# VHH binders against a7h7h6, part 12

Target 1, 199 residues: a7h7h6
Amino acid sequence: MPSPAPSGLAPGFLVAAPALGDPNFAGSLVLMAEHHGEGALGFVVNRPGPVTVAEVLASVDEDLRRAAEANGRAGAPVLVGGPVQPERLWILFRPGGIGADAEGAVPVGNGLSLGGSRELLEALVRAPRGDPFLLLLGYAGWAPMQVEREVAAGAWVPLELEGSDLVFDVPLEQRWETAVRRLGLEPGGFLVGGGGASA
Short names: E, the ipSAE of ESMFold2; O, the ipSAE of OpenDDE; V2, 0.75 times the mean of E and O plus 0.25 times the DockQ between their complexes.

## First folded at step 4 (VHH)

Design b14 (framework vhh_vobarilizumab_d1)
Fold by ESMFold2-Fast, scan of step 4:
Structure b14 (fold): chain B 199 residues (1-199), chain A 125 residues (1-125)
Amino acid sequence: as target 1 above (199 residues)
Amino acid sequence: EVQLVESGGGLVQPGGSLRLSCAASGFTFSSYAMAWYRQAPGKGRELVAGINSGGSTSYADSVKGRFTISRDNAKNTLYLQMNSLRPEDTAVYYCAATKYTIESGSWTYKFEDYWGQGTLVTVSS
């Protein structure tokens, strides 16, 4: 029999397991922002897109691009947050100098906030040594009970959000492997048959 | 119809070189950012190298100094020169075309994202 689905996946991470099989999510680390009766919403936080923050800003406002470059914010990639509404820009940030209650921003939990306004982005970019942020295009969405079923089937492994370091401090390319280790697993073993050449 | 066709993958010894090509059709190639992604089994697609419509390049830390991305807008072709290949470079390599458009008066970006079918690169003795 199917095991009972877990509850309360947000705030937290979903770590993609080998059983997932969906190419949009293979090897991904998803930050879960919402999980309720109407479904779930999250962001892939380890999948860079082909453009940088500076390149996004350059096409909008050259002064803002220069501010980002001067303040060391320009070189980061804009991430692919998920396949839903890939045209929608999202801002994940860790409030410090700019409050979690900035215009239009909402707390995700444990030191993470989510926004999408131009005013928020300008404030984050213009502040020297300001709050860390990620720009993401699109999000991951699940219909009611869908993510619970996928977790029960072993496609995703939940990991508690014990801070925002997997989003901002761990290097992008190491986030999935680091999350797997925090589950008490070795990445090679977790991939099953790939952890040493399938001999 | 948008089409991206990768070629140039194959088996190579560690320390060897390969050059990947991506032939693009069905869209205005010069207007799109182009990128190479790779995917090992069980992992997500990771950006290897990107080149925007203006020619600015970016690279994953793991390939900086070893890989070179370039584009030929006259031929609608994207390239990836891969040198000093390592076993951990083994993956399916995907060509991607991306365009974001800023709507006048809006902070919303329209994101267009097209993918090729991939070409396998195996680095093994």
Scores: ipSAE 0.000, ipTM 0.198, lowest interface PAE 11.6, mean pLDDT 78

Design b15 (framework vhh_vobarilizumab_d1)
Fold by ESMFold2-Fast, scan of step 4:
Structure b15 (fold): chain B 199 residues (1-199), chain A 121 residues (1-121)
Amino acid sequence: as target 1 above (199 residues)
Amino acid sequence: EVQLVESGGGLVQPGGSLRLSCAASGFTFSSYAMAWYRQAPGKGRELVAGINSGGSTSYADSVKGRFTISRDNAKNTLYLQMNSLRPEDTAVYYCAAYTIESGSWTYKFYWGQGTLVTVSS
């Protein structure tokens, strides 16, 4: 009989194996935010989406768009976080200043927090401090036991979350390769920026 | 129901020009930001040009100075004027409409079906 077990994959990363068959996740690096007996939730953190932060803000608040431009955040891509609820906006951020105590924000662990409120986004965009954040559309979801089966099958390789640099500091196009190297492996001949499988 | 229908794609020689159109229906066009994206074979979709409800425009560095995005709110139509076309511009071009609902903090994004642009001799 399965019983509720403590999570072992969150907080942490799942590194897509080169031969992963799902094109939605080929060459991806997934930040795992939740893992429990009822399933798992994570975000692909190396897949640029079709819009920038400024473009997402354009029809909501023109003053907020200008604030993003003034503080150097306008050109950052909004990431495709995963195929589940692709309309839902999520904010991954490093708590440390303005916005750290925002209503609805929850700690992911190891210097990372997750939110989804307009008030948090406004605080982060308007702060001249330069606190890092990512906007993501959608998330990656797994049913009970599904992610454990996929890891056991070799589709994903777990990597410990030892800091937030893979989420905020390493360039998008290098995140998968950097994660592979942190596993003690060579990344091989894969496409940079979009990930990819070996041929 | 939201519909975005692209037209104007086709085969063109390098250095040539094309004008893409996107006919929109099923939403208040003038209140949405609009954009053109493209997807080349073997690559992900990338933003080419955007225009907000107020008429402010943005462009990818690869097309800046060559492409011009515009909108006609009276006709519910988005345009992309493409000049000095290069083989690297070969892609399926998609019209997109987007907004955020402040109350639900929900990003709404709609795609057209795309129109193929082939730049070759």
Scores: ipSAE 0.012, ipTM 0.264, lowest interface PAE 8.7, mean pLDDT 79

Design b16 (framework vhh_vobarilizumab_d1)
Fold by ESMFold2-Fast, scan of step 4:
Formats: structure tokens, sequence, C-alpha cells
Structure b16 (fold): chain B 199 residues (1-199), chain A 123 residues (1-123)
């Protein structure tokens, strides 16, 4: 019955700390889209999935695949956004007039939005050098109070969303390292190798 | 890069047998459903046999009882044992990794294919 309350973790990032013991999230950078009394929802933005944007588009329309190739969008991987509903496709994008009112699209904040429609995907792909987007499969979910407990235990370190470059511009293999540096930490001193954060 | 390399095709007499192999690389083989498809000249692609990550199998009615799909996760290899071959089995056989994406109310299927191996069944 309660309306969702505003929270401090969305929009923003969670940076996986060495203390994180969950293998689904080890070394991950999570964009937090929702955080309220009912729980939290986010997307891992640094894990490549098994298909590329070009492969998704080829299944829709060969002209769309060619448009993505011409506009420099085809070669990017579709990311694994998290273990929940791993077959659901999500579109994370920066609306520059495209898709702001698309069916099912919702603002995340700080100039970011989430969608999932085919019409939105087609519009974003056909925009030459337009607004950036990411395709993600699945999401990260937290039950009520769960993400707050994990942060308090040191499993995650919150990082403010000051810009969207960690989502769209920084190479995905460097995103966790870059986020750690933005926390004022050196990645080599922060990361404990092996299994999980406590190994 | 996902790679699927088929081998074992060739010429065989009706009633003969062949074993096809597919060497997979570039992905966690044990985590994915795999399949064999075939395409005869002038026809569309046909699903022949499938096997999921747990080892459960399915077959097209035209090959049921004659063909056996299997996998060796330690070797990242998919197999198709083909027995009692018929002239109608003549086709290029393709190894495929099955991948499905759900988006809203529709489903996308992204099967990765090998280059194929030719099987010719003739006297």
Amino acid sequence: as target 1 above (199 residues)
Amino acid sequence: EVQLVESGGGLVQPGGSLRLSCAASGFTFSSYAMAWYRQAPGKGRELVAGINSGGSTSYADSVKGRFTISRDNAKNTLYLQMNSLRPEDTAVYYCARKYTIESGSWTYKFDYWGQGTLVTVSS
C-alpha cells in the first residue's frame, strides 16, 4: 500500500567491493535505477553478454543492422544486466528528444531513461550519431532493506551519477576500475583476488 | 568470438552411418542449448535435433529413432550420430548455439551457426 519513498542510492552507481561474496556481482559496476521501501533495481553495466547489438538488430530488420553499422552502434555487446529475468531486454538511453515519451519508457534521472520497446530500439538505431544507448539482458534486484544491509556491510560502495560516461563512453572492461578511481581509491589496492571478497 | 566448426560429413551409401562433430569455442559451452540444423538444395533450414544444457534431447519426426544428438562438455563438442541414412537426409548440416531473448510481448531467437558440413547419401 505505501507509495515508493525517495532513496539515496538511485540514480547512482554501486561499485562491487572486495567484501562482496556473490559471484553474480564480483567486480561489477551497477547502475541503480530504483531504490525505495519495496526494494531496489539496477543493471550491471560492465558485463558483456553472448550477442552483439548487430545480432539483435539482424533478427528485427537487416536495414536496421546496416543503419547501426553505419552509425557505429553495431559492434557493441548486449550486456548482462543481472541474474533476474535474464531473457528480458532493456534499453538504457539518454533521451535527446527520442523516446522520452516511448511506451513503457521511464526516467532514471540525471538525463538517463529505461525502455524496452521495439519502436524505441528502431528509433535509437536509425538516429545518425544520436543519443547513446545500451542493450541489457536481465537486471539486479534487491528485496526491502537488502541493498541497505549490503552497503552497510561493505559489499557495495555507492558512487554518485555525475555523468553518463561510465555507462556509454568508458570501455566496458575499464568501467569498474574507473569507478574505483572516482571513489578516490587505487584499483590494485582495493581488489582482493581469488574467490569472492572474503577469499 | 563465438566459433562453431563442423566436421564428419561425406558421401555414404543408403543405410549407412556417419558421426558429425561440432567444436565450439568463444563461449561457456556447458551453459547453452545446442542444435543441429540441415538445409537441402532449394529448401529452407530445418531443425534436426536439439539438446539443452541439462542433456534433454528433442528430434524432428523425420529423424527420430535414427539420429542421436549428444554433447561432451569437457571437450566443448556437440555430436550427431546418424544411422540408417536415406537419400532424403542429403543436406548441409549446421551446428547451432541456441539463444532466446524476450522483449516485451515478442521473442527474438539468435542461433549462431557454423559453416556447415555436407552429407551426401547416394548409391
Scores: ipSAE 0.011, ipTM 0.287, lowest interface PAE 9.4, mean pLDDT 81

Design b17 (framework vhh_vobarilizumab_d1)
Fold by ESMFold2-Fast, scan of step 4:
Structure b17 (fold): chain B 199 residues (1-199), chain A 123 residues (1-123)
Amino acid sequence: as target 1 above (199 residues)
Amino acid sequence: EVQLVESGGGLVQPGGSLRLSCAASGFTFSSYAMAWYRQAPGKGRELVAGINSGGSTSYADSVKGRFTISRDNAKNTLYLQMNSLRPEDTAVYYCATKYTIESGSWTYKFDYWGQGTLVTVSS
């Protein structure tokens, strides 16, 4: 009979606090995919990157770009997931029969999976109605004990992953504020509180 | 959304110097390899100089020793210092990104271009 252990940070969110001094992460919302003794890995989910889904697809196949347009997927931005390996594309998705057996796809938890293959991207794009997906460039990485120290120092506030709307549905510009509200805080008050703490 | 705006072109005499600037916006400039291309009258576009995100540089043989490419990541700006200019350097100079995305076995290439700036080297 396994007893419940204290909650790890993955799967879940880290909400950047105003006290966070790293400009790469200021005002960010990070989806945590892994957290273990050898470190942590996550993705910033509220920073639009330089290209859209349509532009990625157009670089491969015009028919695939048109399929994305027809299925309402073309205008979505590809996000900047973090400073590590910024050229690497990640696909965050819910397997609804698509990609259930995709090579290289791995479960993150709470019904979310990560992949990166062209065939997975094509399958998700061509699905007339399918589970949502998000494209991410790069990731955020932490060394052993680093993320735990940053949380203890007040740089990040953990938030439980309840549903997937912060990843797929809430507008990018509102994701950090929405996450702060889910912590039971007012965004303006959170910012003012962090400014006072800097003294 | 992605914008590259070149400036610094003009008319100079042979042996003169110019410094071109490229102001970048709408993307994480520090993560991109950047390049200068030129297009002379009646010719296709050619690569003049490149610089990667780590600062390593490369040059076309025709400009090596005369031109210097550099970047200021804090200002999101790319530069091309052009010395000992020759009539054959007359061209429209373009700033461009060199961005690739890897997805499994596939590579997606994204080259964004500025509008260009005219450099005329004439007596």
Scores: ipSAE 0.014, ipTM 0.373, lowest interface PAE 6.8, mean pLDDT 81

Design b18 (framework vhh_vobarilizumab_d1)
Fold by ESMFold2-Fast, scan of step 4:
Structure b18 (fold): chain B 199 residues (1-199), chain A 123 residues (1-123)
Amino acid sequence: as target 1 above (199 residues)
Amino acid sequence: EVQLVESGGGLVQPGGSLRLSCAASGFTFSSYAMAWYRQAPGKGRELVAGINSGGSTSYADSVKGRFTISRDNAKNTLYLQMNSLRPEDTAVYYCAVEYTIETGSWTYKFDYWGQGTLVTVSS
């Protein structure tokens, strides 16, 4: 059922405001995958985790690790997607050679798809022209009306998903600043104004 | 980059106590299970104590009742309180993040270790 507060935050981004005190989300850029009356689900897309793609693939099949190495993907970090189910692996990808719904994946919208199967991971790694993908551990979850209240309180600023470059192309360290600029704001001014400066 | 930095080791007499600390950075500390391992000269690594993200603890039989593992998520710090120390507790103590990645199809397990802190129990 439809929410009377702001809905349709997915697909899109939430940009963490400087006043957000939750250490799980400070300085984060969240890709919103689902938003409806029963809650919301997203992934932090700018937080590197402790393992690389190569380390994950080596545990699956050494041949897959070698394929990722050959395609220049082995050194990429697996990201921390959020505090919920931190053991759960998610695969966010831009469909090209691999279809948007391949191996149980579902379209998120605006050229992005989401999956979690070993079969999808193998297909992406072995694709002749490498489709871009991110591996993420865990997700960000919001109870009914919670994300709407947090947005209304200024903890998050919604940003339209106009392309997937913030997910795959912009360097991790620059994603939050780039998102702030796309909101029409200067990151330095946003940090100073949002921090309060004792007023 | 994951960094685990242990401290608090030293020389102590039998029956004494030490508190080890592990400062963690480069990952969301509160979301991961943490553990203490030790390695005595010429021996393999052994699990001493573990604590999951929810605060549930486990201990090796050799240390149960003497050692207490705890965490401070606000400080990104893991602790090991060691009481009634014995000469056989002499080892380098390592902090580790316990990492399990799962899908419907498979499970991956991996641990990162710190550099270690030396504990010597001797008269």
Scores: ipSAE 0.013, ipTM 0.356, lowest interface PAE 7.9, mean pLDDT 82

Design b19 (framework vhh_vobarilizumab_d1)
Fold by ESMFold2-Fast, scan of step 4:
Structure b19 (fold): chain B 199 residues (1-199), chain A 123 residues (1-123)
Amino acid sequence: as target 1 above (199 residues)
Amino acid sequence: EVQLVESGGGLVQPGGSLRLSCAASGFTFSSYAMAWYRQAPGKGRELVAGINSGGSTSYADSVKGRFTISRDNAKNTLYLQMNSLRPEDTAVYYCAAKYTIETGTWTYKFQYWGQGTLVTVSS
């Protein structure tokens, strides 16, 4: 698990600018979990992954999948969190009850925590109206000074983490646009300013 | 809906070249390990070449130095450049996509297959 290290950009979001040419991050919204002298670590929170939560849970236990459906948790998306270690599963959640003391879970900040154990996943999906969570595959990583340079170059625009609705409530396809609007910018104008119109 | 559509197969003379393409849709292509398999009549499918999400490649001994696997994540396309083709390369070539989710507790695997494209090397 990553150790929380609040510094500048974490916890918070990075909103991909149109000038960012990396296809792994075009149009992405990244939740920053760590930012310190050794680098930075975050998760793309608006890219649907290749599998559903129901499919992941079925691979563990069919009873667990049914419990998630019964408790309204099967609809939680599995997202592509970034290109680093794309097979590694992360659980981003807001502890309110059953998940608060989960083994191996670490605070990210602003009431958010990260875990990865089956025991945590099972506790979250079995709890009716339990703690909100996201499943993430892989992460985004930056070498020392790299994210600072990319922000200074205009590739990313920092956005403060004000509540968790961009992570849990806003539909995936609207998260980048919603984040742009919270920066005080118009998404269409932001895209056009980046060197052309969207398709 | 996951789709893998191969193209570029055909008839070629020994020593010739072909480039196969696999157009992918319905999943996050850049996250998947991709591979080319082939199947000659009456034989099982064999792995020809693989490329993981990080770009690392692997090849069957029979094609090393002759075939090159590559991917274009911006176009969601997998390629196989086949040079110095031999009659024994005659087969239906299949594109495959594989994704693995790991925790310390379990592993979940996804594998998708295309319809195949026929490559015939005339003797």
Scores: ipSAE 0.000, ipTM 0.249, lowest interface PAE 11.1, mean pLDDT 81

Design b20 (framework vhh_vobarilizumab_d1; at its last look DockQ between E and O 0.51; V2 from the best seeds 0.00; counts 0 for: pae E 2.9 > 2, unsure alone 64.3 < 65, SAP .705 > .668)
Fold by ESMFold2-Fast, scan of step 4:
Structure b20 (fold): chain B 199 residues (1-199), chain A 123 residues (1-123)
Amino acid sequence: as target 1 above (199 residues)
Amino acid sequence: EVQLVESGGGLVQPGGSLRLSCAASGFTFSSYAMAWYRQAPGKGRELVAGINSGGSTSYADSVKGRFTISRDNAKNTLYLQMNSLRPEDTAVYYCAARYTIEVGKWTYTFDVWGQGTLVTVSS
């Protein structure tokens, strides 16, 4: 200390506390894309939605669905990013062969970029498989000082963004417990047992 | 989040009846067109019946006169009453909502299905 006005939660993660009782948020991992005096914006990155990439792409262009099928990307789930603007498609991607400054895209940090254009979607679907991306519907939003209060109340635990593996490489069902372990904590109720009770 | 949870499937003898229910949440149910699809083993998914927000219905020729689609907007529930069931009606039945997505400045629509409920018509 002394700490400046809060602005340090983005880029980074918010890890839902084990005591959070809402089933929609229990075990949630949120990528924080924006945090400033006007509020905060993030995406839940471990909540699969009811639709696949193929279903979304088929609605845009059947040739894109076919390209995703050929590249083995068709079966991936589109994630539920949060309750705000639940119809808006967002794209998290690793810039790789597609630049971080692709039209409409902005860097989030540490190998992550965010966009939402059809042109970006088309480019990513046709890109080599080594350039991963996630499709999300909706986002999580916080009013000025709201996320700071929720963190202070223990609802969320901040985790530094050290690379993009929690977003692209760690399986969805393991992302929250992996993040908890990176905080130096045990995942609690997600483990059957957890102590060294009996061999 | 959009959730569609189907129930009411099961094993029934030819000529029997079943009523499927679909509990909808996460969207303003009364504003959306809803449908029932089915997928038989080894076949593609087919539209069985549709109902728009105004209550107008449509049916596949194979089920017309035997199946009735209806909705209860107060309960956010879609129904499919299936009468005079035949072995060829054996399928996983899916509740569907026409979903709208926004990709940049463009708006697209597609059907979002639930988990499905298995209907087996066999003696």
Scores: ipSAE 0.451, ipTM 0.765, lowest interface PAE 1.1, mean pLDDT 84
Fold by OpenDDE, look of step 5:
Structure b20 (fold): chain B 199 residues (1-199), chain A 123 residues (1-123)
Amino acid sequence: as target 1 above (199 residues)
Amino acid sequence: EVQLVESGGGLVQPGGSLRLSCAASGFTFSSYAMAWYRQAPGKGRELVAGINSGGSTSYADSVKGRFTISRDNAKNTLYLQMNSLRPEDTAVYYCAARYTIEVGKWTYTFDVWGQGTLVTVSS
C-alpha cells in the first residue's frame, strides 16, 4: 500500500512529455502518492479501462450498483492506474466524507485520500452526498532515483498538486491538456504520439 | 465510452474462410485480454478464442487448427481468422474485453461485449 510522503514529487502530479517513450504512460497524468529514497508510487488518473463503476459494483453487490445509479456514479469508467498489479483496485477520494475512516484509507495530501477496501467502496457508493471518487486498477512504480532520472531527462514534468480539482472536476479526456496548460505550455506543441489518454 | 464493434461476418460456403475484426475504443486496448465468443441459435454463448495482453492465445477444441486470434494494438483491433469453416460454426460472433479485478480478498471478472456479427456457413 502506498503511504503519504510529503517530500519531493509526492504529493503532486507528473505530466507525461513527448520525450516519454513508455507506451504505458504516453499522454498520461500521474498522481504521485509516494516519493522517497526507496522509490516512488503513483497512479495514472486519466486512462480509462474497459469497465464501468456500475459493472464492478454489480459483480460485488447489486444493491451497490443501484445506489451508484441513484447517486449518478454508475457510468464512470474504472481507470487504469498503472502497469503494476493491474488487477488490484484502488480508490481515490476526498477526505472528510463518509468512508474516510474506513480500514486501510490513508491521506495522500492536498485534498486526496487513498484506499482499497470493500468497506471504503461501499461507504463511498452509499454516501448521501455522492462524494466523488475514482476507481483505479494497478499503480505506477519507480525504483530508487528512477523517477528523478526520468524527470531530468524530460520524460515527466512535475506539476504542483493544488487541491483535487484536476482529478475530480476536470473531465477525464481533458485532464492531461489541463495539466499541460497549468504548466504554462501549449497542448498542441506538447502532444505525444498516441494522443493524450487514449493511447 | 467503451465500444467494441465487430465486422467481417457474412455468408460463406463450407470450407471457406472469413476474417472477423473488432474495433475497440474508449479504453487502453493493449492492456487487456480479449476474446471471441459465439452463440449459435438455440445454444449458449461459448468461448472460441482468447488472447491475453502479452499475446498468448487459447482456443476451444472445436476450432483449434482452424481459427487464429490476433491483435493489433496500434490499431486497437482484435482479429479472428476463420479457416475451413463448417456449418456448425454458424453463429453470432462476439468480441469481448476481459477484465479481472481484486478488491481485498475478492476477485471479480468482467466482460465488455460488442453487438456481434453473424457468420453463416451454408452450402
Scores: ipSAE 0.419, ipTM 0.750, lowest interface PAE 0.6, mean pLDDT 89
Fold by ESMFold2, look of step 5:
Structure b20 (fold): chain B 199 residues (1-199), chain A 123 residues (1-123)
Amino acid sequence: as target 1 above (199 residues)
Amino acid sequence: EVQLVESGGGLVQPGGSLRLSCAASGFTFSSYAMAWYRQAPGKGRELVAGINSGGSTSYADSVKGRFTISRDNAKNTLYLQMNSLRPEDTAVYYCAARYTIEVGKWTYTFDVWGQGTLVTVSS
C-alpha cells in the first residue's frame, strides 16, 4: 500500500501510479533532484526519445561520436526527462572519475550527479574506462506544494534512492516494474481493481 | 522503437492533389517540431514545410499557397496537403522529427527521418 508522503522527496524516486493518465508521465519513474519550498525538479528516467547518443554526439563533434562508439556508448537512446525546456540536454552521471568536479554539476545523492556542459559531456565520453552516464532532454517541474498534492492524491508513490542501479543497470522497459517491486508491491498490487488471480 | 511511416504517395496528373500522412510512434509526438522534406532524382534533400509543437508553420517559397502542413497530436500524425501539383514536385517525400538541442551555451539541430513516399507528377 502507498506510504504517507515523506518530508523531502529529493533525493528519491516518484513511481507513477497506474491510474496516472498524463501523457508526459504515464508509466514513468522520476528521479527527484530538488524538492524545497519553491517547488520540485525531477527527471523521467525510463522514457527513450527518437535520437541516439551517437546522433547527438555526431552533431556536436564527429570525433566525440567515434569515442563513444569505441567505449560502447553510441547506441543508447537519449531519454525524455520531461516536458520543461525540452531542448535542454542534461547529463546524469556517477561521479568517481573525470567530470566529478565539473562546473555547474549538482550532486543528487547516492552516487549520482547532474550536469549540462559540453566540457562535462566530452570528459565522460572520452574517459578511458567508460564512466556511466545518461543523456536526457528536458525535465519535470512542480510549483510550490504541487508535488505534495499529487502524492497525497495517489498519483505518485515515493521510493527511496538506495543506489544508482535503477538508473544505470536496469533496462529502461523494466525500471517502473522494478521500482514497484522495491516498494514491496507486485505490479498487480496497485492495478485496475483486484479481479486478477490473487489466490 | 521510434518509427515515422509515410503514406499517400502515388502517380498524379499536373494540377492534381495528394494528401501525405506520417504516422509516428515510439515517442511523445506533441513535443517535437515536425517537417516534410523532399528529394528529387539526382538532387539533394530539401525542406518543404515545417510545423512546430505550438502549430506555427513555415513553407519553402516554391510550395507556398499550394501545400499545407498540419498535425493531429491526438493521433500522432503529420499531414501534407499538396494541391496544384506540377512536374517539378516529383520527389520522394520524407517525414522528419526536428530537434533543437542545447548543450551548455551551444545549440544543435537534428532530424529523425522516415523511409519516404514517392510522389510522381506526370501526364
Scores: ipSAE 0.240, ipTM 0.666, lowest interface PAE 2.9, mean pLDDT 83
ESMFold2 (binder alone), look of step 5: mean pLDDT 79; pTM 0.794

Design c01 (framework vhh_podentamig1)
Fold by ESMFold2-Fast, scan of step 4:
Structure c01 (fold): chain B 199 residues (1-199), chain A 122 residues (1-122)
Amino acid sequence: as target 1 above (199 residues)
Amino acid sequence: EVQLVESGGGLVQPGRSLTLSCAASGFTFSSYAYGWYRQAPGKQRELVAAISGGSTLYADSVKGRFTISRDNAKNSIYLQMNSLRPEDTALYYCAAKYTIESGSWTYKFDYWGQGTQVTVSS
């Protein structure tokens, strides 16, 4: 049995380049949760979906929806995390009010955690400290060697994960542009020319 | 980046002790299950000891001689190896494992260190 390959892209971000022709990922910022010899898995963190947190919670428990409204969390959009299994609900969060060792939660790295259980969702919604979280539908997946080839072809630009602000604090509509600037690039130039410093 | 770094390996005589350490970084330490695995030349990698929450598991070949422990404050896993035997000679790997069950789907997160050599000889 083969050992897991070294992970170079997770945890971290992939910033979609203008050369990327796939409409599912145009202008996207992807949080990479896993990268090894058998593939990669990540989440688009800047694409609002058609439903809100309140609407998802109402389908689970009306009391949870009311708790989210009371805590100011109900109006946030659920994000489209990627084209794979778009009906699967994921929870990205930054532990603060609940234990980092909450059952059903997996650390992604650098203060970020991933889960999918109803129990975790309830704990996050009811947390008095208002631990940041995002709900996502679906994920982005890559076959073995696929993400490496796409990076080499210039479709994606890796960005190191230095904090969780691009996931929770920077407004959705600014996340891709902010990530491009953190690469040392100007977003307008990147969109037009495929990246590079201007003289 | 999720990283596991082993240390403490070396050359020791039979009957002696070694403590292996595994320093973990890049993730929330207490959420993962941890294991020590070993691989001798020409053999398959095998589980030596595992720790998950308050539970421990040991291979029959090391039970009573080896102890796995964790220090959440230091983000470290340890393997205390007593009464070492020549057959304990191997490259020892630290692993961090987690599984998410989501309906009919299972997601596995497996991270491995680069290994530390333990040689029990002469």
Scores: ipSAE 0.000, ipTM 0.122, lowest interface PAE 11.6, mean pLDDT 79

Design c02 (framework vhh_podentamig1)
Fold by ESMFold2-Fast, scan of step 4:
Structure c02 (fold): chain B 199 residues (1-199), chain A 122 residues (1-122)
Amino acid sequence: as target 1 above (199 residues)
Amino acid sequence: EVQLVESGGGLVQPGRSLTLSCAASGSIFSRYAYGWYRQAPGKQRELVAAITGGSTLYADSVKGRFTISRDNAKNSIYLQMNSLRPEDTALYYCAAKYTIETGSWTYKFDYWGQGTQVTVSS
């Protein structure tokens, strides 16, 4: 059902610029999952939410929580993915041997996939040293042409998705700064605006 | 994870006013529903007032006297208590409720502060 429209921002990142005054997105790094004529959809990947993976799993199945603890996944925060549908749980993961054929899972691109089923969550949690995953609540949404206008206005700076380390490996509090540096910019200079780098 | 810290409690004379404050720290203040609860010695904890988005709810015993409000810029919830009575004496707790929904299940989380003592006497 895709319409002929620009799709150059997904898969990829949007790095929030200092010009972006919206408190929902100030200092954010957004993974863009979709960009088409009907709009765009992404996830903020550097904002910890109010609960951990262990807390979510404990409310479902205590055995599942114990499996997450054994596999080093229990202490990870569930992230705030964005202000749209803030109660909806999303699973962002890198499929290996598990989850590749999961019902309802869709490819984002560059080895990343998106899902939301309980069966997928259980499979990922129970896989020892398996596929990395991230739990997100809500998403960032843009109406048709909105994200293009915001990028043109300087609110967001696109960054190529060359790997998934900004999603799974780089510490949350360092993701925006790391993304800015990957743009070839110095974070302090970028925040001040108009200033050159002084690393 | 959310931390709730209450303040503003104290000793007041009947008929006076007191404002309780609850400072919430965490990543997403706006995602929580908030409430004020109280517990008198030997009694069960009871809901005093709640605020969920644009809606408020009050216990019958405090309607018209107490007002719950929030300040999103300060990540704070308030309970304005007017016309205080000896019966209002209790330990007052701030609570945050968080719900996660999917098509397959629902998760509910409750977080509580340590409480702030309100004594109406003298």
Scores: ipSAE 0.011, ipTM 0.300, lowest interface PAE 9.0, mean pLDDT 80

